VHH binders against q86uu1r1256to1370. Designs and how they scored, part 16

Target 1, 115 residues: q86uu1r1256to1370
Amino acid sequence: SKVCRGYLVKMGGKIKSWKKRWFVFDRLKRTLSYYVDKHETKLKGVIYFQAIEEVYYDHLRSAAKKRFFRFTMVTESPNPALTFCVKTHDRLYYMVAPSAEAMRIWMDVIVTGAE
Key: E = the ipSAE of ESMFold2; O = the ipSAE of OpenDDE; V2 = 0.75 times the mean of E and O plus 0.25 times the DockQ between their complexes.

## First folded at step 11 (VHH; framework vhh_8fcz_2)

Design x5 (at its last look DockQ between E and O 0.05; V2 from the best seeds 0.00; counts 0 for: pae O 9.8 > 2, framework grips, unsure alone 64.98 < 65, placed apart)
Fold by ESMFold2, look of step 11:
Order: sequence, then C-alpha cells, then structure tokens
Structure x5 (fold): chain B 115 residues (1-115), chain A 125 residues (1-125)
Amino acid sequence: as target 1 above (115 residues)
Amino acid sequence: QVQLVESGGGLVQPGGSLRLSCAASGFTFSDYAMNWVRQPPGKGLEWVSYISSGGDSTTYDDSVEGRFTIIRDNDKKMVYLQMTSLKTEDTAVYYCAKDSYDSSGYYTDAEFDYEGQGTQVTVSS
C-alpha cells in the first residue's frame, strides 16, 4: 500500500510520557509523519525514510526508563508485548501498536519503505 | 531546592474515594509536566498519571483510566489525584513527580525526576 494510517502510542521527545499519535506512512513522500489526531491538522513530527536505521521489537523492555530522586523505575510501555522501536540516526522512537497484527503490519510497512 | 509534599492518603474501603494533593515549591511549577506514581507493597514504582505543564493534556495507566483524574492548579502550585472506585490493588504509597525537562525542553536536573515523601493509600475492608 502507498499510504498507511493509524493510531500508535509513542514515547514523547522532550516530555517523556506515552502519547497517542496519528501516524501516516507515505511511500510517495517517503515519510513517516505523526499528528495530534486523525484530522492531520497539527503535525508533531516527521521521520524521513532515509533517516531510519533499524526497526525492531523492544524485547529488552528498555522503553521509558526513568530515574526518580528516591528510586529507579523502569517505566515500561503501556503494553510491552506490542512495543516496537524505530531507530534513526538522532533518536530512538518507542511505539505501541493496538494489536499484534497491527504491530506486524506497521513494522513490515516501515521496514520495506525504508529499504 | 525542589520540594513536593503529598497529602490526602488514608484507609478506605473498596469502592471508596480519595483526593490526593501535592504542594510544589522550589521550581517554576508552570514550566513542568507533573506525574503521579505509586509503589505497591513490596513492589517497585508504577506510573499512574501525567498532566502537561499547561494542564491541557492528561494520560493515565490503563488500570486507573476512568477512575482517577489528575488536575493541576498552576496559580496555587498544586497537583491533585482524584481517585474513585478504589480497589485493593490500588493500595500503595503515592508520589507526585516533577519532570526533569521544562516546557521549553531545557534540562534542569542531572539524573532525577524529583518526587516527594509520598502519601499512603490503603484500600481494605
């Protein structure tokens, strides 16, 4: 497919919390972009295909590690079994799919588009 | 010096309600997102809820969504957790936590998100 759209939950960039974002994969534009919601009116970020180095499962459960003043917490994703990573040259994105099927589709789409 | 003082915990029966409060000082409160986290008996910290610096974005762990509400008052430098339909598994020490980055993305703490001393919530009959 030339375009793939859907909600994924993503760890934020500067503010480190899990956020629901509307993702748009576009083969023609060669971008993976994300918006506040499905209306696609407020762009939050763009990942160019050429910047993508790797797509993989978060099998080490490394998503959202935080150190608190009195404790160390591994703040895992809301659904660790459905978490995958998109590594770019300047950032690691943690994404949570709504289902195992959706996760396979998104990972496959991103991998084949980035190749 | 960052100070966060939690209060409002107590002993309640299942199905009960509590409102936790967190008084903040020692930093520009309105520049930072705030979180509630909890530590159940014998367990590590679990994230509960998040509220953005302006209060316009909130998120919740699935286990508490629909039952808990995070609220902030930037004028009073307060964050609250309104808890309803409490369950025995909600038993924990609850901490409010200051994010390490301000709203502009400027990092102000070397290695820690600060939290207070906590307030105990015990849900049992």
Scores: ipSAE 0.012, ipTM 0.333, lowest interface PAE 8.4, mean pLDDT 80
Fold by OpenDDE, look of step 11:
Structure x5 (fold): chain B 115 residues (1-115), chain A 125 residues (1-125)
Amino acid sequence: as target 1 above (115 residues)
Amino acid sequence: QVQLVESGGGLVQPGGSLRLSCAASGFTFSDYAMNWVRQPPGKGLEWVSYISSGGDSTTYDDSVEGRFTIIRDNDKKMVYLQMTSLKTEDTAVYYCAKDSYDSSGYYTDAEFDYEGQGTQVTVSS
């Protein structure tokens, strides 16, 4: 599939809160974009495939634990079992999928797209 | 048997506030994440808010972020939804929904277990 769309919950970069965003995987554009909602009118960020280094399960439960990171409180994942990570050159994204199946799909398309 | 009883709905003007309550019984309340979902007139069920079993994590739909607050009291087996700055589009029947299991997602209707009658929230001038 050339395009994959759906909601994921991601942890903020500077503000370590969990936000629901509408994600769009575009193989042709080689981008993973996320918007405020499914109408895709307000872009909130873009992850370029060439910037992606690794995609993996949050098996270390790093996002499931409350901890202080510098001056910011990192809150627990709303669903650790459905949490996966997208590591880029400059940022580590924590993502929560709506289901195990959705998580597998998203991880697969992101990995294959980044290759 | 899982029982969820919602209350606190009513008619309010735009900009008003309401506090919804949900009384839970029939399961180990503190072991399960809880949600609020709503069904607007003529529309399908939509997810509103999530709170983890321990109450340490909360999540909101973007449409209510900053206006709604979900809280739970595990001792009383209660979950609440404080609604402020209400809008006409918030009009819906609101339901309290239990996660099916600890690893359940909170985006799909099939992942929620709700048996209550819901509570009507109407926002109108």
Scores: ipSAE 0.006, ipTM 0.249, lowest interface PAE 9.8, mean pLDDT 84
ESMFold2 (binder alone), look of step 11: mean pLDDT 79; pTM 0.789

Design x6 (at its last look DockQ between E and O 0.04; V2 from the best seeds 0.00; counts 0 for: pae E 15.0 > 2, unsure alone 64.4 < 65, placed apart)
Fold by ESMFold2, look of step 11:
Structure x6 (fold): chain B 115 residues (1-115), chain A 125 residues (1-125)
Amino acid sequence: as target 1 above (115 residues)
Amino acid sequence: QVQLVESGGGLVQPGGSLRLSCAASGFTFSDYDMNWVRQPPGKGLEWVSYISSGGDSTTYDDSVEGRFTIIRDNDKKMVYLQMTSLKTEDTAVYYCAKDSWDSSGYYNSGEFDYEGQGTQVTVSS
């Protein structure tokens, strides 16, 4: 498929919180873009395929734990079993799929795009 | 100094309604996104809802979507949480939280923590 669209929940970059984002995979543009919502009116970020190093399950459950530092709350993944990682050379993205089927599809699509 | 004062909690029966209030002071309220978080008995904190600084964007945890509504009034420096169809699982201490570091609206804290005492919501019998 040339294009894949759907909601994923991702951990934020600088400030660690979980955000629901509308993702658009575009094989021809070689990008994985994400927006505030499905209307695609507010772009929040772009992951270029050339930057992707690995896609893998969160086997270490690193996104499953709350962190409390001086009453700073970092919320745990809303579904640790459906959390996968996209590693780039400058950032590690944690993503939560809405189902096991969606997780398999997104991981396969992103891996194929990175090759 | 930043102050957030939660109120409006109480004891309600399942299916009931409550409206929580959060009075803010000590900062430029209209510049900040706001959140509700809760702590159920014996459990950690859970994010509940988010509203953007202008009030034009809202997001909810799946467990409360369709039942809870977050509202803000920048003139009165207030955030509200209108709760309907309450369930026993909604029993918790509810806190409002100022967000200074995340324009996307999920709760994050740099120099901010939970300033208020929270307000207890108990859904029982």
Scores: ipSAE 0.000, ipTM 0.117, lowest interface PAE 15.0, mean pLDDT 78
Fold by OpenDDE, look of step 11:
Structure x6 (fold): chain B 115 residues (1-115), chain A 125 residues (1-125)
Amino acid sequence: as target 1 above (115 residues)
Amino acid sequence: QVQLVESGGGLVQPGGSLRLSCAASGFTFSDYDMNWVRQPPGKGLEWVSYISSGGDSTTYDDSVEGRFTIIRDNDKKMVYLQMTSLKTEDTAVYYCAKDSWDSSGYYNSGEFDYEGQGTQVTVSS
């Protein structure tokens, strides 16, 4: 598909809180954008495919453990089993999908888009 | 309070040029990456251009690369968007958007907010 849309919960960049955002994968524009909601009236961020280095499952899978990333405290995922990572050149995104199927779909389209 | 005031929009013919300006206040301007975003009629917001806090790095959406140039003046707390070879599909309300975090260093990814009313750019023959 050229476009994939849906909600993911992502961890903030500086404030390590988890926020639900509406994501739009656009193969033609080569971007992964996210908005406040599905109406796409408030753009919050953009990830260029070319900036994506790796997409992988969060192997730590700790629901109750706090982690450190670059000397910053990272709050535990609301659902480790549905958590995956998008590593870019200068930022690591933690994403939580609403289901295992959704996670597989998102990881697949992001990986194929980044190729 | 963060304030971003856009200006410089207008009506131009295809192939024309415009220079947009954004006046920033209410935060330490030189510590934040800045962006331009736009909303075409009947469409959602889309990212246009990025400039690093120091002005040493810039990125552009593929649709505007080679035609648009983003510049900043940290002394004046201004961000500019020089638009050339304008196309009808460039018609949109343009907003200046502040990176959410200082010194983020996210050249091709990031999170940002915009507070201004935007400036209308209309490209029509």
Scores: ipSAE 0.009, ipTM 0.271, lowest interface PAE 9.1, mean pLDDT 84
ESMFold2 (binder alone), look of step 11: mean pLDDT 78; pTM 0.781

## First folded at step 14 (VHH)

Design y1 (framework vhh_8fcz_2; at its last look DockQ between E and O 0.08; V2 from the best seeds 0.00; counts 0 for: pae E 15.2 > 2, placed apart)
Fold by OpenDDE, look of step 14:
Order: structure tokens, then sequence, then C-alpha cells
Structure y1 (fold): chain B 115 residues (1-115), chain A 123 residues (1-123)
């Protein structure tokens, strides 16, 4: 499908909390948008496909970062096993999927869209 | 290599004030947002304050909003944290933290290498 919708838990910009947001992947618009809820009345942010550099599993990359710095501060994910990252030119997004299958789907569509 | 050296901590009574300093080196200081984080006894690290690379934007954790002020001097490669109306719950080791990415936008990740400076608020 050209549009994918669903809830993901996203880490805030300033490391404070994890918020559940309604995500909308639009292949035609080339955007990944997120809203307060599924009614899509209040937009909270937009990730443009051309800004996306990389999509990866968080638990795989966190260990790598520890090699370069003594301490790296990241708010603990509510579910590390279901946490993936979307790295853009300007920001690193941490997202938690509701299931392993959902995570695979979201990562796949985002990677495909960013290509 | 990135170096961050914190200073200015000490023992103060509740309601007192302290000014923390952080000397940065080993990177282009003016390209990175800076942060203060702290680790209370027996607790994990918690974010305290953020200042943009140019110093024109600042944010604070709700627990310190209105009491703490973050300032930077890009010429001196310094970042400061002015703390007022200190509370016992402010007791922690304070660290200066560099944003992981040199971006105008918040990356959500911080790196720090310093030993930190101890702040103890006690009557």
Amino acid sequence: as target 1 above (115 residues)
Amino acid sequence: QVQLVESGGGLVQPGGSLRLSCAASGFTFSDYAMNWVRQPPGKGLEWVSYISSGGDSTTYDDSVEGRFTIIRDNDKKMVYLQMTSLKTEDTAVYYCAKDSYGSYYDSGEFDYEGQGTQVTVSS
C-alpha cells in the first residue's frame, strides 16, 4: 500500500519521556508524519524521506557508540527489543513498535521509502 | 579527543546557590549544543538543561525550570549552570554533556567524558 498507519512510541527530542504517537507513512508525499492520535487532527512532526540517512535496530548500535565515549546518555526504552532508530540529517529518532512484526513492517517501509 | 571538565560543585544549604562550569576541548565547540546532566545517589542519569550551539535557545527539565540557568561562551569554549533555590533533591554528580551530533535540531543523545562535579544540598 502507498500509506501505512499505526501507533509507535517515540522518544522526545529532549531526553525526558516516551510518547505514543500515531504515525502515517505516505509514499506519494514522501513523508513520515506523526500525530497525537489516530484522528490525525494535531500534527506533531514530519520526517521527510530525503532527510533519512539510516534505519537500524537500537540494541545493535548502542553497544557500538559505547566504544567511542565513556558515557552516552539515552533514556531507557520501554522495550529495547522492539526499539529501532531512524537517523536523519538533523536528528536521531528512537521508536518502539508494538510487536516484532510491526517493527519489521515499519522499518521496511521506511527504508524502502528513503531509497 | 573530546574533553569535558566540570567544576564548581560543593556543599550548600537548601535555598543556596552554586555556579557550575564546564571547559570543553577536542571538538568544534560552537557547532554543538551542550547539556547538563546529573546522577543522584542510587539513581540513573537524568537530563537537566540544554543550550543550542549558538546559545539562542535553552530548555530545562521541569524539576529545575525557573531555578537553573544554562549559559555558554563559545569564545572561551565554556558552558555554565547557574543554580539557585537549591533543594536536597538536587544533590547529584553533575556532568557536562555534548550533543552527539552537530545539528541545529535535537538529536536526543548526549556524550560525556568528564569526572563530573559533586553538588550536595544538605541542611
Scores: ipSAE 0.013, ipTM 0.296, lowest interface PAE 8.3, mean pLDDT 85
Fold by ESMFold2, look of step 14:
Structure y1 (fold): chain B 115 residues (1-115), chain A 123 residues (1-123)
Amino acid sequence: as target 1 above (115 residues)
Amino acid sequence: QVQLVESGGGLVQPGGSLRLSCAASGFTFSDYAMNWVRQPPGKGLEWVSYISSGGDSTTYDDSVEGRFTIIRDNDKKMVYLQMTSLKTEDTAVYYCAKDSYGSYYDSGEFDYEGQGTQVTVSS
């Protein structure tokens, strides 16, 4: 529960396409970092726990945020049923888990770590 | 089938201008964001610019911001890259790239289908 690692597919920040990234959740460092791959040699970004505002299912809130997503680069996930969102102060991250169990685990650890 | 045909490249002097074109077919063009990417000699692909499906949002790599402008025409199914103040470092093969809905790439950032168009900036 202190560290969680795995591949998630996320919408890119600068290049707005879906990319596979290796995510590392670290409760001791209070960071959610992501790398090009599992070797963790090329860091692509860091999300500090303090910046996290919400974690939610994408389609659970789809109606409430239809106007918010009007200006996104892509409107649909490659796998909507396995997509969840991490909202921070400056950005909304869209993430696709490899399975429903992985999605619940990631959402639980991120929410718990951000408390 | 998806086809992207780049054109408008050539040999120019530093400080010069070029306008690249990309003719798209085989998909509903107005549903997809479009990108320009480039491959300098002996190097991998570099992302250059992005334009949203409606054309209302654009972004650029830091190295070209202020010098390059991405434009799209959804009626003609065209993407353009207006390049000004060209530098020798802009020498590359330029590709337009369709944003791939549902794509999972770690080593390639975009799908590109065309032969590209060569831009050479040299005195």
Scores: ipSAE 0.000, ipTM 0.114, lowest interface PAE 15.2, mean pLDDT 78
ESMFold2 (binder alone), look of step 14: mean pLDDT 81; pTM 0.817

Design y2 (framework vhh_8fcz_2; at its last look DockQ between E and O 0.04; V2 from the best seeds 0.00; counts 0 for: pae O 10.2 > 2, placed apart)
Fold by ESMFold2, look of step 14:
Structure y2 (fold): chain B 115 residues (1-115), chain A 123 residues (1-123)
Amino acid sequence: as target 1 above (115 residues)
Amino acid sequence: QVQLVESGGGLVQPGGSLRLSCAASGFTFSDYAMNWVRQPPGKGLEWVSYISSGGDSTTYDDSVEGRFTIIRDNDKKMVYLQMTSLKTEDTAVYYCAKDSYPGYYDYGEFDYEGQGTQVTVSS
């Protein structure tokens, strides 16, 4: 498919809390964009295909950081069984799909787009 | 207070050229990557282009690749969008967008604060 749209829950960037975002994968534009909601009126971020290094199932049940922060406030994934990761050159995105089928679809389209 | 002021929009014919400017203030401009986003009439926002904090990496949406050039001047706290070979589908309000985080950690999230600048491409 050329375009895939749907809600995913992601760990926020600066404020480390879980946020529902409307994701738009666009193979022709070579971007994975996310918006506040399905109306696509407020763009919150863009993940460029060329920046994606890995997509993998997250066996960890929290958004634990590999680096030490003097003060760290990180919350556990609301659904670890449905959590997958998109690693880019400078950030690890944790995403929670609404179902196992949705998780497989999103991981497949993102992996295929990054190739 | 962060401020981004877009300018340089206008009415141009297809095939024409235009240079948009964005004046930045209220933050350490050289620490942040910058983006252009646009809102075509009656549609949502679309990403257009990105430039890294140092200016050494640029990317473009496929629809503008080869026609648009993003440029920054960290001394003047300016980002520009040089547009050439303009098409009617380039008609939009263009916004300058600051990355939400300093350039050491490119999170791929951004904020836009300005009023935008209108670009209209028509015969």
Scores: ipSAE 0.006, ipTM 0.292, lowest interface PAE 10.2, mean pLDDT 80
Fold by OpenDDE, look of step 14:
Formats: sequence, C-alpha cells, structure tokens
Structure y2 (fold): chain B 115 residues (1-115), chain A 123 residues (1-123)
Amino acid sequence: as target 1 above (115 residues)
Amino acid sequence: QVQLVESGGGLVQPGGSLRLSCAASGFTFSDYAMNWVRQPPGKGLEWVSYISSGGDSTTYDDSVEGRFTIIRDNDKKMVYLQMTSLKTEDTAVYYCAKDSYPGYYDYGEFDYEGQGTQVTVSS
C-alpha cells in the first residue's frame, strides 16, 4: 500500500508524555506524518524516511532505558508489549500500537519505507 | 442502527468530579473498542481516551492522564468516563465514539453520532 493511516500513541519530545496521534505513512512522499486527529487538519510532525535509522521493539532493546525513564519521571508506556521505537538522526520516537498486529504492520511499513 | 447516547455532564467547580456515561446500541458492543472525544468551545474535536473491546487496554491523552478513567461494561453495553480533578480547560462537549471496525486492530477511524454531553468547569 502506498499510504497507511491510523492512530498511535506517541511519546512527546520535550514533554515526555504520551499522546494519541493520527499517523500517515506515505510511500510516495517518503514521509511519516502525524496529526492531532484523522481529519489531518493540524499537522504535529513529519518524519522523513531518509532520517530513519532503526525501527525496533522497545521491550526488547530498551529495558535499561525504561528504568532510567522512571527515575526521570517520564511517563511509562501505557503498554510496553506494544511499544516500538523509530530512531532518527536527531530523535528517538516511542510509539504504542493498539494491537500486536497493528504494531507489526506499522513497523513493517516504516522499515520498508526507510529502505 | 448504531446509537450512542451520552449523559452525566454538568456544571462543576475546578477540582470537582463527574462521571460520564454512554449507552450503546445497534451493534455488537463487545466487538468494538470505544473512545471518548471532546470539543472545547471554539476548538476542534480532540481525542480523550480509548478502551479496547475487552477492556484490557486503555490509553489517555496526556492532558487527562491520571485524572480520567475509562471503563466499560460489555454486559450493559455501557462505557464510562470518570473525571476527577477537573480543570477549566476540560470544559467541552463530550462524545462517545465507536471504533469503525471490530477487533483489536485500530484502523484509525471512529464514529461519534450522539448529541454529546456538556461538561462545564467553572469557579
């Protein structure tokens, strides 16, 4: 599919809280954008494919970091088992999918897009 | 036909509590995740909370995290939003929103067709 849309819960950059955002994967534009809601009227951020370095399961690679986040008063993931990371050149994105299947789909399209 | 009827709104002082209710009918309630969304005065619709079809997963907007609790009763076909420590910025019309598709996979679409319930937080 050229475009994939759906909600993910994303950790904020400056404010380490979790917000549900509407994500749009666009293979043609080579972007992963997120909006306030599905109406896509208010853009909140864009991740360019060329900026993406890695995509991985958070529960597999960030156990020590999660401990650190707790000490820094960062809100813990609402669902660690459904949390994955998108690492870019300048930022690490933490995202929670609504299901295991959704997580697999999103990770797959993002990895494929970043290749 | 899908029907969602919200209730429980009202006027409350800052720091107060309210419990919203949503009565669902016209679909297999236990197959669908449910949401609460709200529309503040002069602003667009914003998502507030999500609960999975079985109730085993919940998520919240960070603005309400720790203050609001979403609960569902599949036997009664009800979804609730317990609001505590209410703030003036919580003032809005609150809607119950049904995920468009059944199951655990979120396609990113939900429907809100009710009239909503007004929540006003003012001193």
Scores: ipSAE 0.005, ipTM 0.250, lowest interface PAE 10.2, mean pLDDT 85
ESMFold2 (binder alone), look of step 14: mean pLDDT 82; pTM 0.830

Design y3 (framework vhh_8fcz_2; at its last look DockQ between E and O 0.09; V2 from the best seeds 0.00; counts 0 for: pae E 13.0 > 2, unsure alone 63.2 < 65, placed apart)
Fold by OpenDDE, look of step 14:
Structure y3 (fold): chain B 115 residues (1-115), chain A 125 residues (1-125)
Amino acid sequence: as target 1 above (115 residues)
Amino acid sequence: QVQLVESGGGLVQPGGSLRLSCAASGFTFSDYAMNWVRQPPGKGLEWVSYISSGGDSTTYDDSVEGRFTIIRDNDKKMVYLQMTSLKTEDTAVYYCAKDSYDSSGYYDYGEFDYEGQGTQVTVSS
């Protein structure tokens, strides 16, 4: 599809970093944007398709471990089994999907979009 | 507290130009990447342009690439958006947005913090 929308929980760089955001995949715009809520009135960030290098399941459970990345605390994922990663040139995004099905859908659309 | 004050909006004809300004305060301006976002009528906010903390890297939405130029003055704590070849679809309230994370850390771009009232840009014949 051209557009995919839904909630994901993403990890930021701060300690209170796991935040639920409304994500919008737009194939035409070649962006993955996220907002505070489904009304899309408050844009909080954008992931550019051209910046995406890799999308993969967090099988290494990297987000399940607390660690420091250059003074940034990475906290445990609220659901490691539903956590996947979007690696960009400048940042590694950890995303938690609401279900296994949702995770598969999001990973698929992001991968295909980035191609 | 982070404060961002946008200005420079107005009414212009298609093909015209505008220069938006954003005055920043309440944070170490030179440590953060800055963005412009906009909200067209009846639509949600959309990203427009990005500039790194040092100003050496810029990115644009495809819809404005080649027409808009983002620049910053860290001494003045200002970010600007030079808009040229304006189109009716550029009509929106434009906001200045601070990246949530500084460039000294893991990444140079991330979530946006914006608290300004925005500046109205209307492109109409």
Scores: ipSAE 0.067, ipTM 0.515, lowest interface PAE 2.2, mean pLDDT 86
Fold by ESMFold2, look of step 14:
Structure y3 (fold): chain B 115 residues (1-115), chain A 125 residues (1-125)
Amino acid sequence: as target 1 above (115 residues)
Amino acid sequence: QVQLVESGGGLVQPGGSLRLSCAASGFTFSDYAMNWVRQPPGKGLEWVSYISSGGDSTTYDDSVEGRFTIIRDNDKKMVYLQMTSLKTEDTAVYYCAKDSYDSSGYYDYGEFDYEGQGTQVTVSS
């Protein structure tokens, strides 16, 4: 399909907590966007396909801690077994899928979009 | 509080040009990347363009690349969208949006704040 939509839980950027976001994969626009909820009225972020370097399972549980220049937050993934990563030029995103099948689908979709 | 005030919209013919403005207040403007987003009639929000806090990096949705230019003036706390070669599909309410992260050595496209009423752009022949 040209568009894939669904909820994923992601680690926030500045406020390091796990947040439920409505993700929209759009192959025509070549973006992976996320919104506060399924109504798509409040855009929270955009991941441009050309910025995506890697998509991988978080086998080392790296989502447990994130460091940046001013402070460190420690937050364990709510489901480490269903956590995958989208590495971009500027940021590493941690995503938690609602199921193993959903995780496989999203990882495959995003990898395909990056190429 | 953060305030973003969009202006410069209007009715134009296909192929026409407009420049949108966004006046920012209530935050340290030069610390944040800025974005334009739009809402076409009856549709959800679409991301249009991004500019880094220093203005040295810009990106565009494929549908507007080559036609739109995002510009910022940190001294005046303004962001602009220069729109040329306008098409009927560019008809939308346009909003400027503050990136939720500051530029203190970490910038992230992850979360956007937008609060203004937007400015209407209508492209019709």
Scores: ipSAE 0.005, ipTM 0.233, lowest interface PAE 11.7, mean pLDDT 79
ESMFold2 (binder alone), look of step 14: mean pLDDT 80; pTM 0.808
ESMFold2, look of step 15: ipSAE 0.000; ipTM 0.149
ESMFold2 (binder alone), look of step 15: mean pLDDT 79; pTM 0.803
OpenDDE, look of step 15: ipSAE 0.021; ipTM 0.358

Design y4 (framework vhh_8fcz_2; at its last look DockQ between E and O 0.04; V2 from the best seeds 0.00; counts 0 for: pae E 9.5 > 2, placed apart)
Fold by OpenDDE, look of step 14:
Structure y4 (fold): chain B 115 residues (1-115), chain A 123 residues (1-123)
Amino acid sequence: as target 1 above (115 residues)
Amino acid sequence: QVQLVESGGGLVQPGGSLRLSCAASGFTFSDYAMNWVRQPPGKGLEWVSYISSGGDYTTYDDSVEGRFTIIRDNDKKMVYLQMTSLKTEDTAVYYCAKDSYEGYYDTGEFDYEGQGTQVTVSS
């Protein structure tokens, strides 16, 4: 698909809390953007495809854990089994999909887009 | 047919509290995450809160974090929104919205066919 839209639960960058955000994958723009909601009026961030280094299942690389990151507590994923990571040059994004199928779809389009 | 019926709205002063309720029917309630969304006067629909299908995970818009609490009762097929420390900017029609699997990777549309419940925060 050229465009893929949907909600994912994303871990915050500065505040390590989990927030539901509306994601827009745009193959033509080569961006993965996320907004407050589906109306796409409040942009919260943009991930450029060229910045993406790796996409992988979080539970394959780390068990559910509580850790400190720069003296900030990183809370466990609300669903480790449905958690995947998008690693960029500047940031590691943690995403929780609503289902296994959704996770596969999102990971696939992001990986394909980043190639 | 998915049906969502909201109630509990009203007029309250700033700093006050309200508890909204949503009665769900027409689908397997426990299989779906639920949301509260709201439409302020003259503004578009905005997402407020999310609760997972089992109720184990909740999340909130930054504007209501720490003030609102979403809970659900799968036996009763109810979802609630406890609102505290209400502000004038919380004034809106509040809707209960069902998540859709297709919506997560396609259109992202909520199922919110209810009439909503009016919340007015005014001194």
Scores: ipSAE 0.013, ipTM 0.273, lowest interface PAE 8.2, mean pLDDT 84
Fold by ESMFold2, look of step 14:
Structure y4 (fold): chain B 115 residues (1-115), chain A 123 residues (1-123)
Amino acid sequence: as target 1 above (115 residues)
Amino acid sequence: QVQLVESGGGLVQPGGSLRLSCAASGFTFSDYAMNWVRQPPGKGLEWVSYISSGGDYTTYDDSVEGRFTIIRDNDKKMVYLQMTSLKTEDTAVYYCAKDSYEGYYDTGEFDYEGQGTQVTVSS
């Protein structure tokens, strides 16, 4: 499809806590944008298709572990089994889908959009 | 207090050019990637362009690629958007947005603080 919209939970950029964001995948714009909420009035970030290197399940449960990022404790994913990763040139995004079906859909659209 | 002050907007004819400016203060400007976003009349916000903290990586929405150029001057704490070959669909309020991510990667979350600058492309 050309556009996919929905809530995902992601690890924040500067403040390392899990945040619910409204994601908009737009194949025509070649972006995966995220907003504070579904009203799309405050854009919080953009993942550009050309920056995406990999999309994968968190099979090793990396997000299920406390770790340091720039000396900040990063908390465990609220649902490790539904966590997938989008690795870009400059950042690793951890995202938690609301269901296994949603996770598969999001991973599929992101992978095909990045190809 | 993070402040971003946009300027340089105006009324132009299709095919015209404008250069938008963004003056930044209240943060270590050279540590952050910067973006331009826009809000067309009656629509939500959409991303326009990105520039890395060092200025060595830029990217653009497909609708503006080849027509717009993002530029930064870390010494003057300025971001610019050079716009050429403007179209009526470029009509929007344009906002400069600070990346929330401290120079670790070139993309991430961002904030925006100013009131924006109006660009109107009309015959």
Scores: ipSAE 0.006, ipTM 0.298, lowest interface PAE 9.5, mean pLDDT 80
ESMFold2 (binder alone), look of step 14: mean pLDDT 82; pTM 0.833

